# Designs tried in a protein design chat: VH-VL binders against LIM domain-containing protein F (limF). Part 4

Target 1, 197 residues: LIM domain-containing protein F (limF), of Dictyostelium discoideum (Social amoeba) (q86i44)
Amino acid sequence: MSGQNILKCKKCQLEITNKIITNHNSDTFHEQCFVCKLCSTPISDPYFTDKETGDFYCAKCEVIRNDQSKPLRESLGFCSLCYKYFRQNEDILTIDLERYHIGCLKCTICKKGINNEKYYREKMTSKLSNYCCEDCFEKVDKCNGCNSMTLGQTLLAMGKNYHANCFKCFKCSEIIKPNSPYSINKQTNTPSCQKCN

## First folded at step 16 (VH-VL)

Design d05 (from c03 with heavy chain D30S, light chain N31D)
Fold by ESMFold2, fold request of step 17:
Structure d05 (fold): chain C 197 residues (1-197), chain A 118 residues (1-118), chain B 107 residues (1-107)
Amino acid sequence: as target 1 above (197 residues)
Amino acid sequence: QVQLQESGPGLVKPSETLSLTCTVSGGSISDYYWTWIRQPPGKGLEWIGRIYYSGSTNYNPSLKSRATISVDTSKNQFSLKLSSVTAADTAVYYCARADYLDYYFDYWGQGTLVTVSS
Amino acid sequence: AIQMTQSPSSLSASVGDRVTITCRASQGIDDDLNWYQQKPGKAPKLLIYAASTLQSGVPSRFAGRGSGTDFTLTISSLQPEDFATYYCLQDYDYPLTFGQGTKVEIK
């Protein structure tokens, strides 16, 4: 109330006129100046300071900037599913040049990790596949559009199972999306999309 | 809830094989690293090795020539054999479950003391 | 193998004290560091993994810090149940290795 203290940010040396952030040494900062240099998140304990630059790093990003001492592990690559780096001598599974921890790829049915044993694959996109272990393969349903196995989300239409992309209008061959309205030609038992009906 | 229990002889003669079994109850043996760790009386902890349920193993190099870890998924068990034991192998032996990604031991057995008789 | 060195080997403290235990790795291990608590006659109990992540059910008075080679475990207000031996463990590379332990004693 009688104070005449002008608070200056320790990082940028400019006056603080709004919210004041204070560290454990009673230094004061702007909110935007007390953030991690690499990820920009607000600093909380523990944090690290580069004495030469004055930059702050959160614990996680301190590991990243000091990672120059682990060239072997970084060079081993990371899991295409969880994005964690592999440890030396770790069990990995490689499919189509993508690499995974042995437990990160899971059977769609039983959720156990796919290992180097026999497995079955349903490719959904260029980057997405469903997998099935040998024990669960016996429970496979078939798509009534393409007659291939279904492991992922299925569309029940006209009392039959389809892949989401295999239920098509008979007239225009466009995909009839799940829960989209359609008509049935009762003589041929064929579906028509709303546009073609 | 998951529980681990070690079993096996508490006394083993020098030069013979120490054999322990860990029984997993309240959960499946799949999708984890199953680990043996030992602690000599009054001393610290030593990681022996681990097995994934598919049979894949990794061992402490100090014990690799003598240690064998195996898994029996039908019995929900994994086992340790340590050959050619000496008095230095007297320890409390723990089995533990490890997450394969972050590699922390969240469940431990109670431990069993194995004494090598001379 | 990566050598883990804890300091101090033992300490004496009173209920309510703030205690700090350090663990140093012989090479960089990122945040691949666990802390375990062990009471006499019991198995170790996980406190912290990934250097700073508290395991479920662990009181917030426990805090882990550090990355690279230097790590600390801090107990902000020591309770009677916290008198135990504490171990760090690196999970960066095989073989997994523990520190020698730090015994926290009464007084």
Scores: ipSAE 0.015, ipTM 0.534, lowest interface PAE 8.0, mean pLDDT 83
Fold by ESMFold2, fold request of step 17:
Structure d05 (fold): chain C 197 residues (1-197), chain A 118 residues (1-118), chain B 107 residues (1-107)
Amino acid sequence: as target 1 above (197 residues)
Amino acid sequence: QVQLQESGPGLVKPSETLSLTCTVSGGSISDYYWTWIRQPPGKGLEWIGRIYYSGSTNYNPSLKSRATISVDTSKNQFSLKLSSVTAADTAVYYCARADYLDYYFDYWGQGTLVTVSS
Amino acid sequence: AIQMTQSPSSLSASVGDRVTITCRASQGIDDDLNWYQQKPGKAPKLLIYAASTLQSGVPSRFAGRGSGTDFTLTISSLQPEDFATYYCLQDYDYPLTFGQGTKVEIK
């Protein structure tokens, strides 16, 4: 039994002996196997996988693949969620210059389409957000650091809910990571990281 | 199984307002385009307009000055009001459902004849 | 508004015949074309959307073709239940517009 680790390409299942390409899940690929099926460009996020064929598609080519028969719509742009072109004069929801079909962006809780003027957002990453309609917002817990909703990652600290990035040292304003030690000034009820006492 | 049913008066006097309601059962009114389509007896189909459940509307320009479509999500209903009617507005009126991505009408009501006459 | 012109306005055919109905748009509409069947006294029924996609439960003898401005509906072997009026609808831009209809009658 050898201790050698043989790297196999996730796409073709053959050994990788040369340049290794790695995705966000730490899967490994040959350079020529991790490319868009339609345009052959190297894959980067976001990308899409056809579950039946295992082929990869970049965002632009996913739109083309979904709407191949609709070339007149190309100049109208596409939805940032479903990657289909817009129709002429369509109702469009715009958030931070990202565009969506009116019903594609949904409340995380009730799954109804978001109203353009009455919604709440919880940014989870630069590319991922939770959304909440007004009715559901009345029922959701709020972060005690920023007073925004807490639908995603939550941290219980000092008996209160926080986003992971909203629980900060009072003295240096650095994030106190989950399960990291901290001190509490009981007179002011403020936390301090280990570096600041 | 989604079902749509039109209701309202079958006779309306000229110059008055035609008022119809479509009741949606077997499904929620949310996340769809809810549409009114009419057909004069023996003639073709005319799209009147549609509403998204949040209130966004679009109307046939030929009827825009006279038509109002509204939605009541608490009753799972949407409605058409057509003002200042004439004999030319005599038709079978259908309500229909379309997805907001695809404008094909997969469910239709049975239709209700509205006659405009003195 | 996009005008949809169907041809013919009516036709007579026998059971088993191959029937073709055409629909022409006044401008390009990609594949944003539906076909509906309507029997007397009933609401229209969706047959085909996106020019060529059969709706669930529609027999395979119905086929839609075309893109741009010219579209066809073909019934490969006409059945007794297929005698009806057929409408095309463009869903490319508002207002949505139907063709004037094609009545398929028994010969």
Scores: ipSAE 0.267, ipTM 0.674, lowest interface PAE 4.4, mean pLDDT 86
Fold by OpenDDE, fold request of step 17:
Structure d05 (fold): chain C 197 residues (1-197), chain A 118 residues (1-118), chain B 107 residues (1-107)
Amino acid sequence: as target 1 above (197 residues)
Amino acid sequence: QVQLQESGPGLVKPSETLSLTCTVSGGSISDYYWTWIRQPPGKGLEWIGRIYYSGSTNYNPSLKSRATISVDTSKNQFSLKLSSVTAADTAVYYCARADYLDYYFDYWGQGTLVTVSS
Amino acid sequence: AIQMTQSPSSLSASVGDRVTITCRASQGIDDDLNWYQQKPGKAPKLLIYAASTLQSGVPSRFAGRGSGTDFTLTISSLQPEDFATYYCLQDYDYPLTFGQGTKVEIK
């Protein structure tokens, strides 16, 4: 059986037993916990987190809040992550075509801000990425399947870390899902799915 | 709890360079703008400049030609150098912390008086 | 640089009084205004940020209002420990600039 650590919701600190929501920081949440404070809509990236309360705000609601309080900043644009308007002459990080407050993007490992071009990125989806700073990169475990950073959701199997989609049957190459049964070839130390046993 | 402490000579001669260090304890130097502010005796507050832990700096134009702020993340310190000082630079110098989004100063050092005198 | 003008420069009040301090910016600064309290020989203390948000631990008798160019700090009922100098700070643009301060003295 694949070893899986107990996942806890970052918001409520309770165990997640059903659907897992994972954000760009690889924090995990209950589906009902990862919602906008204003509109109660499930959060999708990008979003804002209130530093004081820890509440989440969807992009739309955050923009609305900003529009109400920061009318002079409208022309400056807003951060692609937190959607707060930029300040005059503010330090901005640009990644691709997206602009971020300096420090707004966080290293998945050390949780410090990504502040310059010296970072590593793992794209999970078109809108979801994990970032790793230069200092943490060498310390990050690599996926035994693809040999890339394991910043997001990973599984521990056979004493090694895998991306969820990288733990595959040696025989048929199908993905072995977390908590799915598999066998280990004792000679080659490779996994085989139940179908291939 | 985060604490800031200024250190350096309390007396500097005219034309010399004022050097101060702020030591940060109880928290990481990362993700904040570390700021120097001064206050001449009996006067108001003046923002000198700031440095982000990654090295980005902003200075008050009134002092830009003379002020240099640096950061040493390994020591959890940041410093101010003010060159060619005059009597007008006599002040209590404060170091302070500002968030990278909310620029308010939430933590301050106790301040250190620097007197410029021959 | 954005100039911040506080008024009055000083005022005398009694315990229990309602005190209002005004800060005006030379240009619009949205709500990027902070209020600080400073007592003699001490570093300034943050009271209000974002024009109206009360800093944690600050008594509710302090209130910040305003947006754009005109801002106010109100102490609803002045307490003995409130006699101090108050400063506004704009963080809308560099350089950050303080008001000249308002000294609240005992009447």
Scores: ipSAE 0.653, ipTM 0.870, lowest interface PAE 0.8, mean pLDDT 91
Fold by OpenDDE, fold request of step 17:
Structure d05 (fold): chain C 197 residues (1-197), chain A 118 residues (1-118), chain B 107 residues (1-107)
Amino acid sequence: as target 1 above (197 residues)
Amino acid sequence: QVQLQESGPGLVKPSETLSLTCTVSGGSISDYYWTWIRQPPGKGLEWIGRIYYSGSTNYNPSLKSRATISVDTSKNQFSLKLSSVTAADTAVYYCARADYLDYYFDYWGQGTLVTVSS
Amino acid sequence: AIQMTQSPSSLSASVGDRVTITCRASQGIDDDLNWYQQKPGKAPKLLIYAASTLQSGVPSRFAGRGSGTDFTLTISSLQPEDFATYYCLQDYDYPLTFGQGTKVEIK
């Protein structure tokens, strides 16, 4: 479908004829267009978009922007998620020495803010942690491999959910990658990689 | 659209407890600070206190000993109790919504007049 | 508690006039200042937050300025529907506190 379609930059609306940058929303940009407005460095996660101008800001520069308008809050610190300074006597959630505004960190299931220490966390390789509130924990499916909750992307195999790194060959214990061929032992209902078939 | 509506008795006797409820419709009660504000007749506005949907509360020190704010997420309601009322507590009472980050009041109830009289 | 002092307490103006209301905080509050409009028998309405950000749906003739301790609300050209009482509010620290209000009346 994309072979004959001209890719346009979401920022400048011009055709992209060189390197294509794609964000998490599948928007495409020129390499020169997906940069921080303040420091002009290429944007990486996390980044922020100005609602009025549409300009992009890296995390570091976002803090600077906040500092410009709220110098008295500098000593209070800032949220590790939104990078806005805290207010005096504000309710704060602390996780692993990182501080968050109450409401900033969201439950993956119900999308409500995590507001206290009664939460569950899923740490995924090369991904940010996903969080689940206590109320939603019982609704979360468990990985058939490790028996821990599955909040992020999961692999569905043999009618069961797996973390990407938890779907392994029963014989050699190697990880079976998504879309890789595997066989199922019908008697034991276990997967085997192509090498072990 | 989000709507707030105050309800409760319009008349309370001195030394009794004022009790009001704010009903929220058209939106979730989650992720907001729900606030009570009052205005005596012909006077300015006074912040009473607020509650986060999870139950965390902040009160005006001038009223802290007498004010209790609670939330019922199952009913999309939050309430104000003010004990040992006097004539000075006669006012229009407003409920309002505030964002958890920006703290400004974007939605208000119509207000309800509570008169303290014997 | 942080005290907010508005000036003037009241003013008379005509349609088309430029109106300026000031609010002073007893201590620094960064830009944690809001402006509200209240008409008789009605609840207050948010106009400006973060000292200078216009609330969605509010006419552009309203403008907020200031930081630290001194803040201003300006109506560039007063309209008939703008006759009301205006309040500033600090949300820098608890308790949240309002100014005493400024009544804008028709001349």
Scores: ipSAE 0.729, ipTM 0.905, lowest interface PAE 0.7, mean pLDDT 92

Design d05 (from c03 with heavy chain D30S, light chain N31D)
Fold by OpenDDE, look of step 16:
Structure d05 (fold): chain C 197 residues (1-197), chain A 118 residues (1-118), chain B 107 residues (1-107)
Amino acid sequence: as target 1 above (197 residues)
Amino acid sequence: QVQLQESGPGLVKPSETLSLTCTVSGGSISDYYWTWIRQPPGKGLEWIGRIYYSGSTNYNPSLKSRATISVDTSKNQFSLKLSSVTAADTAVYYCARADYLDYYFDYWGQGTLVTVSS
Amino acid sequence: AIQMTQSPSSLSASVGDRVTITCRASQGIDDDLNWYQQKPGKAPKLLIYAASTLQSGVPSRFAGRGSGTDFTLTISSLQPEDFATYYCLQDYDYPLTFGQGTKVEIK
């Protein structure tokens, strides 16, 4: 009896029969269930979860919620990660012109707070930047394309990890998009795009 | 489960320095404001100050000139020193853990009575 | 420093009674208010944070309300274990400050 592992949506507790959305906690959702409670937009990073209701909020709507909940707050600005107001005399970390509460910015690997100048940043164009502490830096896998650290989502090809923008055709140097067809030269173990095949 | 325990002398002479240590067990000192609070006998509670695991501190202005809070991550401890004590510093001293965003005290030590007397 | 004033300082009640304690801040503090329960010889225990959020494990008979300057703690039906001193705490700004406390005694 092939026990079909029925995937259930963490939000509505119903079976998922269509597209499965998986969050960073490995929870699975219907596509229509993983949306912002306020604006109904599909959730992308960064997003926030209400601790009481379990509802999700996009970054924009999180700011709105914070404004509504703290109408009397004199703010020195928002944390770039949690979007909560800074208090007077609060400990603030400034990194790359962005401001954070202490404890908000964490190493992607060990989850310890980054609170000093000893850090490394993975610069990605499509998502929030990931940070790595000095202790973890040497242990982090490197991109086969650019030889820099990989912290976030990577493309696995030919047994190696690549940044999305680092997976390029060996012949024309154009970026090969995820799920795009490509060929592998068996001698050189290099990828070629469909145009260069 | 996280547990906090205060330790130190129960008696301190006037003008001397009160020294207390809070030992944290069941979890590491990280991602929280580790806080000292005191309560004079039969009176209310007074916030003394806090320290983040990185060493960042904030003190009650009423005690700022006399209070020093430190943290030892290797020992999973944080400490309070209060200099130039008087009878007014006689109190039960509590250590507590607080969230760094929503500053509620979810875990407390049992408290330790420190009496200032000649 | 922000001043927190509790009312009453003490009250007598019977088991099953509805009890209400108030806390007033000297200035607006949004919802940055906590409630604590303290029994004799024991450390305070967190009941409510963010003015109205019940701490995990706390009975539902406890409820916090309010925003700005006026806050209330309500015990819907007083139980024998609820006789204690209650404190409010503001965490809106440093230094953190407590109310003077409210002692709930047996009538």
Scores: ipSAE 0.584, ipTM 0.820, lowest interface PAE 1.0, mean pLDDT 90
Fold by ESMFold2, fold request of step 17:
Structure d05 (fold): chain C 197 residues (1-197), chain A 118 residues (1-118), chain B 107 residues (1-107)
Amino acid sequence: as target 1 above (197 residues)
Amino acid sequence: QVQLQESGPGLVKPSETLSLTCTVSGGSISDYYWTWIRQPPGKGLEWIGRIYYSGSTNYNPSLKSRATISVDTSKNQFSLKLSSVTAADTAVYYCARADYLDYYFDYWGQGTLVTVSS
Amino acid sequence: AIQMTQSPSSLSASVGDRVTITCRASQGIDDDLNWYQQKPGKAPKLLIYAASTLQSGVPSRFAGRGSGTDFTLTISSLQPEDFATYYCLQDYDYPLTFGQGTKVEIK
């Protein structure tokens, strides 16, 4: 009906004529092509891609692939950051219901390992966060939109820092995207998107 | 690049406490495991224990009742105290850095001989 | 504690010889094994970790093999600077334990 576009599977480069699987980058795949190479489960975040073969791996199978020479560690579990098994009788760090090697999860500012219950988190995605230790919390910049800390992504707008999704049109409250034009009300010092001006 | 240097008395009397300090330069003590290892003259190597900068420790069970490892992040140093020493504690004492993932000792101090004798 | 047994305790060899040193663990340790070289009066120097991974700056004539309980260090063409004592170390479980050492001497 509309357009002349042929959808091709990014993995096999063949036309998709049935169910279309789409990842977070809007890439399209056959259902059978977007599965873990080792266990054949459907891929969901987090997943890993072999640069040389284009194969996908789920989190559990990525750990197996990383630590093939360490089968005795399988029952010990793995780190949610580096996807390697834990060591026998090693202390581990549990933060926000996720398990990590001691030292793998680091303060974004000072790079020291996060090591206590006194930490601050900036959630990036459903499965990713940036962390800040208590000592560095006073050094952190705050978003001028929501007044919460900024550890990762920042947008400089109107001479101030914002989270990427916190710089909004005063009139319609829609996000003003990076590099999108906007106007400033000089009396109130508030931004407006082009649609509202 | 990273350098480790042991310091402390070379002679300790029996029943007293052996006290050594390792100074770390060219890197931050706020990462890695910081480790003490000893070697009696003419004999093999014995792992004593290690510390992470937060104070988390693990000790060789054979020495746990007598050994204390501590860290001073403001001085970029970590220390070993070994109480109630005997002649069996005569050894070269090394400090070493270990990776917490693959757990190998890539940097060592020169070692310092501590003799326990009256 | 996991016991590490090296063999031989010493050997004599000439420059250019191929030398093999064996290390056996008292239980399976996957590939959690290091090799160190120590010269008189000096600290040990890391050669190999994870059984077979050569440390940066270590000559390619050194090679490690093995997994489970049996491991070897091979020097393919012995050089004058290789006369030293060699130690294996298991890093599978606490306490970390070394083998007793193998002294490589000039014949």
Scores: ipSAE 0.350, ipTM 0.729, lowest interface PAE 3.5, mean pLDDT 86

